# Designs tried in a protein design chat: VH-VL binders against q0aze0. Part 413

Target 1, 268 residues: q0aze0
Amino acid sequence: MKIILVNNRFKENTEKKAQEIAGQLSALNVEVIIDNGLDEPYAGTVDFIMVLGGDGTMLRAARRYGQRAIPVLGVNMGTVGFLSNIEINELAEYLPLILREEYSLEARMMLEVAVFQQQSLLTRVFCLNELLLRSNSPRMLSFALEISGQKLEPYRGDGLIVSTTTGSTAYSLSAGGPIADPQLDAFIVTPVASHIINKRPLVVSPEREISLHLLEEREAIIGIDGQIKMDFGAENRVLIKRAPHPLLMVNLKAKPFFTSIDRSLQRQ
Below, E stands for the ipSAE of ESMFold2; O stands for the ipSAE of OpenDDE; V2 stands for 0.75 times the mean of E and O plus 0.25 times the DockQ between their complexes.

## First folded at step 19 (VH-VL)

Design KK88 (framework fv_bermekimab; at its last look DockQ between E and O 0.93; V2 from the best seeds 0.00; counts 0 for: pae E 2.1 > 2)
Fold by OpenDDE, look of step 20:
Structure KK88 (fold): chain C 268 residues (1-268), chain A 123 residues (1-123), chain B 107 residues (1-107)
Amino acid sequence: as target 1 above (268 residues)
Amino acid sequence: QVQLVESGGGVVQPGRSLRLSCTASGFTFSSYGVHWVRQAPGKGLEWVAAISYEGSNKYYAESVKGRFTISRDNSKNILFLQMDSLRLEDTAVYYCAKDRIYYSKAFYGMDVWGQGTLVTFSS
Amino acid sequence: DIQMTQSPSSVSASVGDRVTITCRASQGIKSWLAWYQQKPGKAPKLLIYAASYLQSGVPSRFSGSGSGSDFTLTISSLQPEDFATYYCQQDNYRPLTFGGGTKVEHK
């Protein structure tokens, strides 16, 4: 068995723990690769990904490895979040199950985000939470939202979020989006400070394609999972669709999503 | 320079067929939806047909539906309008135009036009 | 089909005048209306898209407003080169449809 341990190099405690866990796994004849974000994603085949840290680390892991259909386990290290399944102090208890591959998987839809510049592809990214279009100035954006070739009324506001259901408890929620069942596949399109009062979020079928472009020259940015940032102007276009592969999240411990929402949100 | 150039117009007899061409240059033709728009002498503009950037979707005005066929060859940067069963009321300058937004199956305005090609009929 | 009613059909104006052209759609088209300028013997030129957004290179004296069914093109101060015919066009529905045009002439 080969396992990738994903941690955050900027979090010293996670680095130390990753080394410790790596040693433990090695002692059990498990091959371990540590990914602390410093290097490019490991290109070799692996059987399991263990994410040590919080939601941010999980998002990075998802972007780096989510397309490879590898089981991903979130191990929380004392942070508040929605993407971890077990606590670090529980790892020893569940390690035998992991090694025996006795766990269930929960498929989480990811976004495929393609950003273009004058018909040229700038980047294509798979992400677990959301794509954000927002103004990079005090001025509102004017942009067109197109869903499966259908033109909606032009948007005016600070921006727009296209989120997965997993991402519904992330920035989309802060922007007034609905909390979605993470077992549901859907896009959530949430306006950010729309000039139209109480403009409602849209829940969109994962079979549809979403595109955004600016209607006028403005300074804007694209944000992905709150970690990737790029400039976005009038000559750019973003196309969003369901990623061809979901993130396979390991479910070792049952977590009642809906009954724990209030607790989790209050802690943030 | 972004440019569209129509050709194929001329004098034709009623009931006959004519094929118009529009050659694109200066931009990625295959990325844009394109249109045919015509204008009868001394009259206003009339949208005739449109085709998506991939060529998978075609749209027609009711006045030409069943008689005209829009098509494109993205490898050659050419838009076509096959006009069959031509009628006197089809007399017009025919313009090709590109849509403003790339990689869209919707339309957002026509920002580049050709010079047009005239289709007239012999008496 | 969406019928676009443009008014007036013609307007006589002088250089420096404020010119207003209206376009009414037979039903709501959101903001998906374009305005074009056409000079004799020339192809149309896109002025405004999405009802109120100025096409690149178009002078700021041109402006568009409206949403739903009623739209307006305004030339704040008519210039000699602005004498032409103007057309509105909706692209919210297929088939796309143009207004009848408005000829701006010398007074």
Scores: ipSAE 0.888, ipTM 0.947, lowest interface PAE 0.6, mean pLDDT 95
Fold by ESMFold2, look of step 20:
Structure KK88 (fold): chain C 268 residues (1-268), chain A 123 residues (1-123), chain B 107 residues (1-107)
Amino acid sequence: as target 1 above (268 residues)
Amino acid sequence: QVQLVESGGGVVQPGRSLRLSCTASGFTFSSYGVHWVRQAPGKGLEWVAAISYEGSNKYYAESVKGRFTISRDNSKNILFLQMDSLRLEDTAVYYCAKDRIYYSKAFYGMDVWGQGTLVTFSS
Amino acid sequence: DIQMTQSPSSVSASVGDRVTITCRASQGIKSWLAWYQQKPGKAPKLLIYAASYLQSGVPSRFSGSGSGSDFTLTISSLQPEDFATYYCQQDNYRPLTFGGGTKVEHK
């Protein structure tokens, strides 16, 4: 069995705990690769991924490994978020189940995002929460949204969020989007400070293709999961569709989404 | 430098067919939707057909549906219009035009036009 | 099919005049309307897309407005090169449809 331990190098307690867990697993003849964010993603075959930290560390793991169909377990080491399953002090209790592969998996839709400059592919990236298009100046944006070849009325405002249902509790929520059941596959399209009063959030089938482009020259930013940022202008296009593979999240402990939603939001 | 050049126009007899070509240069042809637009002598513009950048979506004006076929060869940068069952009302200058937005199956305006090729119907 | 009705069919104007051309769609087309200019013997030229956005290289004396079903093209101060025929076109629905044209003539 080979696993990746993902931690955040800038959280020293997670780095020390990752070394401790790696030692315990090595004593059980488990091969361990530590991914603390400094090195390129491990390219070899891996059976399991353990994420030590909060939602931000899980987002990085999802972008690095989510398309590889590897089980991913979130282990909370502090503030409870939406993407952890067990607490660090519970890990010893659940380790036997992990090693025997006795757990269930919850599939979480991801986005595939392709950004172009003058017909050339600039980048292709996958994300778990959302793409954000926003103004990078005091002036608002005018932009076009296309859903599977159908044009909507042009948007005017600070920007737009295209999120997964998992991302519905992140930036989309702050912009007025709905809280969505993460077991649903859907796009959630949420305007940011729209000047056009009739622009409401949209829930869109995952089979659709979404595209965005500016209608006039403006300085804008594309954000991915709040962790990747790139400039966006009138010569750019972004195309968004469902990623080929969902993130496979390990479920060892009951995590009732609806019962705990107020607590989880209060801690954001 | 961006250029579209139509060819294949001429005089056509009743019941015959004609194939128009449009060659593209100076831009990445395979990234854009393209259109045929016609203009009868002394008349206004009439949209005829369009095809998406990858060639999978084809659209026609009702007046030509079932008689005309749009197609593209992205490897050769050529747009085609096959015109069957030609009628007197098909007499026009035929323009090809590219859409302004790349990698889109929607249409956002025709920003580059050819100079046109004349099709006349001889009876 | 969406019928596009332009008014007037022609207008006589002098250099320096403000010229307004209107276009009405038979049903709502949101803001997805383009304006084209065509001179005799030439291909059309895109002026305005999405009702109000100027195509690159088009002088600022041209402006467009409107949404839904009613649209206008305005030339704030007519220049000698602006004598031409102007067409609106909706690109919200397929098939795409043009208006009948408005000829702006010297007089």
Scores: ipSAE 0.616, ipTM 0.846, lowest interface PAE 2.1, mean pLDDT 91
Fold by ESMFold2-Fast, scan of step 19:
Structure KK88 (fold): chain C 268 residues (1-268), chain A 123 residues (1-123), chain B 107 residues (1-107)
Amino acid sequence: as target 1 above (268 residues)
Amino acid sequence: QVQLVESGGGVVQPGRSLRLSCTASGFTFSSYGVHWVRQAPGKGLEWVAAISYEGSNKYYAESVKGRFTISRDNSKNILFLQMDSLRLEDTAVYYCAKDRIYYSKAFYGMDVWGQGTLVTFSS
Amino acid sequence: DIQMTQSPSSVSASVGDRVTITCRASQGIKSWLAWYQQKPGKAPKLLIYAASYLQSGVPSRFSGSGSGSDFTLTISSLQPEDFATYYCQQDNYRPLTFGGGTKVEHK
């Protein structure tokens, strides 16, 4: 059994805890690879991925490993979030079930995002929450949204979010998008401060391809999961489709989605 | 310099075939959809056909459907229009044109045009 | 097929004049309309795309407006090099269709 242990390189306590857990797993004849974000993703075959941290660490793990169809467990280190399943102080209790593969998996769709400069591929990334296109100046953007070859009326405003259902509770929610059951596969397309009164969020089949480009030169940026940023101008184009593989999230403990949402909304 | 150059026009007899070519230079031909547009002497512009950047999707005006075949060779930067069963009403200058947006499944305007090649008929 | 009706078919104008050309689609095409300029013996040149966006290198005296089915091309102060034929073209539906053209000629 080989496990990748993903932690946040910017947190001293998580690095120490990762080493402790690695030692415990090694004592049980489990080979451990620690990924603290400093190196390229581990290229070898692994059986399980354990993420130590909050939602941000899980988003990074999903970008690095989500396409490998390997079980990924979120272990919360004290920060409240949506993507962890168990708390760190519960790990010892659940470790025997992990090693016996006695758990269920929840598939979460991911986006495949390809960003081009003119005709050259700048980057191809996978993400769990969303792609954000936004203005980087006081001037609003004018841009084209194309869905599987169909052109919508041009968008005018501050930007647009293309989200997974998992991302429905992240930036898309703040921009007025719907809360979506993460068990559904769909794109949620949410405008950001549109100047057109009837521009509503769209819920789109995950089999469709979405593309964006600016209709005139403006200062804009593309954001991926709130962690990757890049400049976007009229010579750029972004292509979005459903990623080939979903993130396989480990479910050891019942975490009812709608109960969690209700609690968050009532407490703000 | 971004350029399209048509060739292959000439005088033809009704019912015969003719193949037009359009050679592209100065841009990544394989990234763009391309069009054939014709103009009869003294008349307006008429869209004839288009082909997607990868070559798999082809579109035709009803007047030429079943008689004309659009194709491309991305390795040589050449667009073709095979014109079969030619009729007097096909008399026109034939232009090739590049669509504005790369890697698109839709069309967004034709920003680069060739000089045209004339197709006429003998009487 | 979408029919594009362009008017007028010709207009006589003098340098300095404001020239307005209209284009009407037989059904809604959103804002997906382009305008082209064609001089005698030359290929068309793209002026405006997506109804109102000026192609790079085109003078600011050219402007486009409209959405849905009614569109306008305006030349605010006609220059000697602007005497030409102008065409609208929709790209919302296949097949793509052109208007009949408007010839802007000397008075």
Scores: ipSAE 0.826, ipTM 0.924, lowest interface PAE 0.8, mean pLDDT 91
ESMFold2 (binder alone), look of step 20: mean pLDDT 93; pTM 0.955

Design KK89 (framework fv_bermekimab; at its last fold request DockQ between E and O 0.93; V2 from the best seeds 0.86)
Fold by ESMFold2, fold request of step 21:
Structure KK89 (fold): chain C 268 residues (1-268), chain A 123 residues (1-123), chain B 107 residues (1-107)
Amino acid sequence: as target 1 above (268 residues)
Amino acid sequence: QVQLVESGGGVVQPGRSLRLSCTASGFTFSSYGVHWVRQAPGKGLEWVAAISYEGSNKYYAESVKGRFTISRDNSKNILFLQMDSLRLEDTAVYYCAKDRIYYSKAFYGMDVWGQGTLVTFSS
Amino acid sequence: DIQMTQSPSSVSASVGDRVTITCRASQGIKSWLAWYQQKPGKAPKLLIYAASFLQSGVPSRFSGSGSGSDFTLTISSLQPEDFATYYCQQDNYRPLTFGGGTKVEHK
């Protein structure tokens, strides 16, 4: 069995704990790859991914490995968020179940984001929460939103968020979007400080293709899961689709979304 | 730099067919939607047809639907208009035009036009 | 199909005049309207897209406004090279449709 341990290299207690867990797994003849963010993503096949940390560490793991259709377990290291399943002090208790593959999986939709510059593909990224388009100057943006070849009224304002249902509790919520059940597949399109009063958040079929471009030269940025930032100008265009594979999140411990939602929002 | 050149116009007889071509250069043709627009002598502009950048979506004016077929060969950078069952009302200069936004299945304005090719119809 | 009605059909003007051309759609088209200029014997040239955004290389004396069903093109101070025919076109609905044109001519 081969496992990737994903941790945050900038947190010494998580690095030490990751080394301890790797040693325990190696003693059980489990091959362990540590991904602390310093190296390129591990390119070989693995059976399981264990994320040691909070939602930010999970977002990095999803971006690096989410399209490989590999079970991913969130292990909380102190701050409760939306994406962990068990606590670090419970890991020894659940480890036998992990090794026997006695757990269920919950699929979480991901975004495929393609950014172009003058027709050339600049990057393609898969993300769990959202794409943000936002002004990078005091001036508002004017931009076009196209959904499956259908043009909406041009947007004017600070920007726009295109999120998954998992991302509905992240930046989208702060911008006035609805909380969505993460088991639902959908896009949530949330304006950021729209000048056009009747622009409401939209809930859109996951089968749609969404695109964005500026209607005039402005300094803007694209943010992806709050962790990737790119300049965006009049020469750029973004295409957004449902990613080919969902993130497969491991359920070992019951964590009902609606029973826990208030506690989890307290940490946002 | 960015250039569209129409060809294939001429004098035709009633009920005959004609195929117009539009050759693109100086841009990635396969990234953009393209249009045919016509203008009868002394008259205004009439949109005729458009095709999406992959060729998957085709749209026609009602006046030509069922008689004209738009197509593209992205490997050769050529747009076509097959004009069947020609009528006197089809006499016009035919322009091809590029849409301004790449990788879109919608249309946002025609920013580059060809010089036009004349189709005349003797009665 | 969306009918686009331009007014006036022609206007006589002198260099330096302010010229305003209107375009009305038979149904709401949001802000998805373009303006084109055409000189005799030449292909049309895009001036304005999405009602109010100036195409690259178009002089700032041209401006567009409006949304929904009613739109205007304004030339703030007519120049000799601006004598031409102007067309609006909606690109919200398929098929795309042009207005009938407005000829801006001497005198």
Scores: ipSAE 0.780, ipTM 0.910, lowest interface PAE 1.0, mean pLDDT 91
Fold by OpenDDE, fold request of step 21:
Structure KK89 (fold): chain C 268 residues (1-268), chain A 123 residues (1-123), chain B 107 residues (1-107)
Amino acid sequence: as target 1 above (268 residues)
Amino acid sequence: QVQLVESGGGVVQPGRSLRLSCTASGFTFSSYGVHWVRQAPGKGLEWVAAISYEGSNKYYAESVKGRFTISRDNSKNILFLQMDSLRLEDTAVYYCAKDRIYYSKAFYGMDVWGQGTLVTFSS
Amino acid sequence: DIQMTQSPSSVSASVGDRVTITCRASQGIKSWLAWYQQKPGKAPKLLIYAASFLQSGVPSRFSGSGSGSDFTLTISSLQPEDFATYYCQQDNYRPLTFGGGTKVEHK
C-alpha cells in the first residue's frame, strides 16, 4: 500500500504529525509520500490520500489529486470545517480499517475550470469548492454569464461565484448562496455584491457548462478555492464544467451533514 | 489584420443555385461563430444565417430556411453559404461577419465584417 | 421572431448636434442589443454591444443605454463623419433581427 500524507508546510504541527504518521505507516510496511505543498504533486500511483489539517488543506489535496480517483480522507487537526471526517486523535483507531480498505466512499463533484486568453488555454484546474470572479479595483465589473449557450442579463457587481454543492458552505455561503446537500451534484452561481439588489443565486444542472467574460476593460481576478489567484481581463474567458471525476471522500465515521451545519457555521 | 473577404456573388437566374464564400484571415477563425447578413439595394440589414465556431450548430432566418445552407471549413478559414432555389427577393449584398466572443455558442455582436458580395438576378 | 422597431427612420442634424436614436424590441431581450453604423457603399461597423458598451476604437461621443425592450443610441456631438445609417440588432433570440435603420442626414 502507498499513501500520500497531505499537510500544510506553514503549519508546523501538521508537518510534525505527518512525519510521525509516516513513521508509523512505514513500520507497517506502508510506503508514504508526504506532500506539504512545496513540491509538485506526486505523479506516481497511490492507493490512499490522507489529508492532515483543515478544509484548506483538503481543497489543495483535491486540486492536486482529485482527478485521479483516489480515496481521500480528511483528518482534522483542531480546525473547524466540513471536509474532515475524523479527528487526529482517532486516526490510530481507524488506521486498521484504512489499511484493510474497510471504508465507504462519498463522491463529491468537482469543477473543471479552464481559463483562456485569446483562444489560448492559460490554465485548467480541477477544484472542489468554487471559482470566483471578482473586481481587483473599487469599481464594479460588468461581465457576461453564459450557461449552455444561453445568455443571462449582464452582471454588474463585485463578482460572481460558481461553486459545487460542496463549496456551498464556503465563500458562496458568505455571499448569500444556498446551503446545498453535498450529495447533490449541481452548480451554484452566486453573485457577489450585485448592483441588482437581491439578485438570486442560481442552481444549475451539472450537465451544463458555464462561461464568464468581461464586457468592459477592467481589472479583475479569478480565484479558485480561495488559494489560487490569477489576473483576468477583457481578453480572458473562463469555462466551467463538471469535472470528469469526482473527489472520492472517505467515510470512516458517520458525520451527518445537516446536523453539523449549525455547529460548523457558528465556528467559522 | 483581422479581415473577412466575401466572394461568389454574381448574376443568377431565379430557381438556380449559388455558393458564396467568405475567407477569414488575421484571427483564429475556428474559435468564432460567424454570420451571413444581407442587404437588399436601398434597404436595411437582414440577418440570414449563423454557424457556431465548431460548425455543429446552424441557424437560419425563416426567409431562407430550407433553401440556404451555412457551413464552414475551419481548416481553410472559409465560411460558405449555399443558396438554392434562389428568388428575386434574395437580391442583396451578402456580408459575412464574425462574432465578438470566442468559444461561444451564443452571439455577442458582430465586430468584423467583410466588404460584401452582390447577388442579382437576370431577366 | 423579435421585431425591432427603430425610430426615427431618418433625422436631419447639424454638426455639433445631439442625436438620439431609439430601438424597441417586441419583447424583452435583456441587454443583448448592438448598434451598428453603416456608410454608403461600406460594410456595417459595430459601435455598441450589450446595449451600453463601446466597441474598441469607437469615439466616446457614442453611447448606448437601455435594457429589456427599450434602447437608445446617443451621439453627444455629431461630427461630419457621423452622417450615416445606424442599425440596432438583437442577439438574445434566434433569429437575430435588425431594426429598420435610421439615416442621419445633413440638415
Scores: ipSAE 0.896, ipTM 0.953, lowest interface PAE 0.5, mean pLDDT 95
Fold by ESMFold2-Fast, scan of step 19:
Structure KK89 (fold): chain C 268 residues (1-268), chain A 123 residues (1-123), chain B 107 residues (1-107)
Amino acid sequence: as target 1 above (268 residues)
Amino acid sequence: QVQLVESGGGVVQPGRSLRLSCTASGFTFSSYGVHWVRQAPGKGLEWVAAISYEGSNKYYAESVKGRFTISRDNSKNILFLQMDSLRLEDTAVYYCAKDRIYYSKAFYGMDVWGQGTLVTFSS
Amino acid sequence: DIQMTQSPSSVSASVGDRVTITCRASQGIKSWLAWYQQKPGKAPKLLIYAASFLQSGVPSRFSGSGSGSDFTLTISSLQPEDFATYYCQQDNYRPLTFGGGTKVEHK
């Protein structure tokens, strides 16, 4: 059995905890690869991915490994979030179930994002939550949104979010988007501070292709899962579609989505 | 640098066929949708047909539907218009034009135009 | 098919004049309208796309406005090189359709 341990070296003491857990797993004849975010993703065959941290660490793991159809378990390190399943102090209790493959899997859709500059592919990235297009200056953007060959009225405002259903509780929620059941596959398209008062979030089939380009020269950026930032200008174009494979999330402990949402809304 | 050059126009008799060509240079032809637009002598512009960048989607004005066929050869950077069952009403200068936005399934305006090729009829 | 009605058919103007050309769509086309300039014996040249955005290299005296069904092209101070025929064109629906044209002539 080969397991990747994903941790965030930029958080205090997480590297030390990851090494401690790696030692415990090695003692059980499990080969462990530690991914702390500095090197390229591990290229070999892997049976399981254990993410040690909060939602941000899970987003990085999904971007690096989500397309490989490998079970991914989120282990919370004290950060409240939606993407972890068990707490770090519960790991020892659940480890036998992991090793016996006694767990269920939940599929979560991902986005495939391709960014072009003058017809040339600049970057292709996969993400779990969302792509954000936003202005990088006090000036508003004017941009075209195209859905499967259909042009919507040009958008004028600070930007746009194209989100998965998993991402519905992340930045899309803050921008006024709906809360979506993560078991549904859909794109959620949420405007950011639109100058057009009646611009509503859209819920769109995951089989559609979404594209964006600026209608005039402006300073803008593309953000992916709040972790990757790229400059975006009028010569750029972004194409978004459903990724070929969903992220396979490990379910060891009941974590009812609607109960979690209800509590989060009361806290806010 | 960026240019489109039409050829194949000429004098034709009613009911005959003619094939127009448009050769592209100075840009990545295979990335853009392209159009045929015609203009009868002393008249306005009339959109005739368009083809998607990959060649799979073709669109026609009602006046030419079933008679004209648009096609492209991305390996040679050439756009074609096969014109069958020609009528006197088809007399016009035929322009080819490039759409503005690459890798799009929609159209956003025609930013590069050829010089045009004349199709006319003899009695 | 979307009918594009352009007015006037011709306008007589002098250098320095403000020229306004209108275009009306038979149904809503959002902001998906382009304006073209054509000089005698030449191919059309794109001036404006998406109703209000200037194509690269087009002088700032040209401006476009409107959305939905009613659109306007304005030349704020006509220059000698601006005597030409102007066409609107919608690209929201297929088939694409042009207006009938407006000829801007010497007064």
Scores: ipSAE 0.832, ipTM 0.927, lowest interface PAE 0.7, mean pLDDT 91
ESMFold2, look of step 20: ipSAE 0.744; ipTM 0.898
ESMFold2 (binder alone), look of step 20: mean pLDDT 94; pTM 0.955
OpenDDE, look of step 20: ipSAE 0.879; ipTM 0.940
ESMFold2, fold request of step 21: ipSAE 0.779, 0.765; ipTM 0.911, 0.906
ESMFold2 (binder alone), fold request of step 21: mean pLDDT 93, 94, 93; pTM 0.955, 0.956, 0.955
OpenDDE, fold request of step 21: ipSAE 0.894, 0.893; ipTM 0.951, 0.950

Design KK9 (framework fv_bermekimab)
Fold by ESMFold2-Fast, scan of step 19:
Structure KK9 (fold): chain C 268 residues (1-268), chain A 123 residues (1-123), chain B 107 residues (1-107)
Amino acid sequence: as target 1 above (268 residues)
Amino acid sequence: QVQLVESGGGVVQPGRSLRLSCTASGFTFSAYGVHWVRQAPGKGLEWVAAISYEGSNKYYAESVKGRFTISRDNSKNILFLQMDSLRLEDTAVYYCAKDRIYYSKAFYGMDVWGQGTLVTFSS
Amino acid sequence: DIQMTQSPSSVSASVGDRVTITCRASQGIKSWLAWYQQKPGKAPKLLIYAASHLQSGVPSRFSGSGSGSDFTLTISSLQPEDFATYYCQQDNYRPLTFGGGTKVEHK
């Protein structure tokens, strides 16, 4: 068995905790690779991914490894979030189940985002929550939204979010989007400070292809999962579709989504 | 330099066939949808047909549907219009035109046009 | 098919005049309308796309406005090179359709 431990190098004591867990796993004859974000993703075969941290660390793990169909477990280290299944102080209790592969998997859709400049591919990334297009100046954007070859009325405003159902509780929620059951596969398209009256979020089939481009030159950026930022201008185009593989999230402990939503809404 | 050059026009008899070509240079032809637009002498512009960048989707004006066939060869940067069952009303200068936006399944305006090729009929 | 009605069919103008050309769609096309300029014996040139957005290299005296079914092209101060025929064209529905054209000619 080979396990990747994903941690955040900038969190206090996370590196020390990762080393402690690696030692425990090595004592049980498990090969361990620690991914603290400094190097390229590990390219070899692995059996399991354990993410030590909050939702941000899980988003990074999903981007790096989510398309490989490897079970991913979120282990919370003191933050409140939606993407972890167990707490760090529960790990010892659940470790035997992990090693015997006695757990269920929940599939979570991901986005495939391709960014072009002119006709050249600049980058292709996968993400779990969302792509954000937004103005990077006081001026609002004018942009085209295309869904499977159908043009909507041009958008005028600060930007747009294209989200997975998992991302429905992230930036899309803050921008007025709906809360979606993450077991559903759908794109949620949420405007950011639209100047078009009554512009509503859209919920569309995950089989659709979504494209965005600016109709006039403006200073804009695209953001992916709140972690990647790129400049976006009139010569750029972004194409969004369902990623080939969902992220396979490990369930060791019943953590019903709607119970988490109720708790989160009371604390907001 | 981005350009489109039409060829294949000429004098034909009613009921005959003619094939027009449009050769593209200076841009990534395979990334763009392309159009055929015609203009009868002294008359206005009439959109005839378009083909998606990958070649799988083809669209026609009602006046030519069933008689004309649009196709493309992305390896040679050539657009074609096969015109069958030609009628006097098909007399026009035929332009090819590039759509503005790359890798799109929609159309956003025609920013580059060829010089046109004349199709006319003899007595 | 979407019918594009363009008016007037011709307009006589002098250099320095403000010229307006109107285009009406038979049903709503959102803002998906382009304007083209054509000089005798030449291919059309794109001036405006998405109703109000100026194509690169086109002088700022040209402007477009409108949405839904009613659209206007304005030339704020006509120049000698602007005497030409102008066409609107919708790209919201297939088949694509052009207006009948407006000839801007010398008084």
Scores: ipSAE 0.826, ipTM 0.921, lowest interface PAE 0.7, mean pLDDT 91

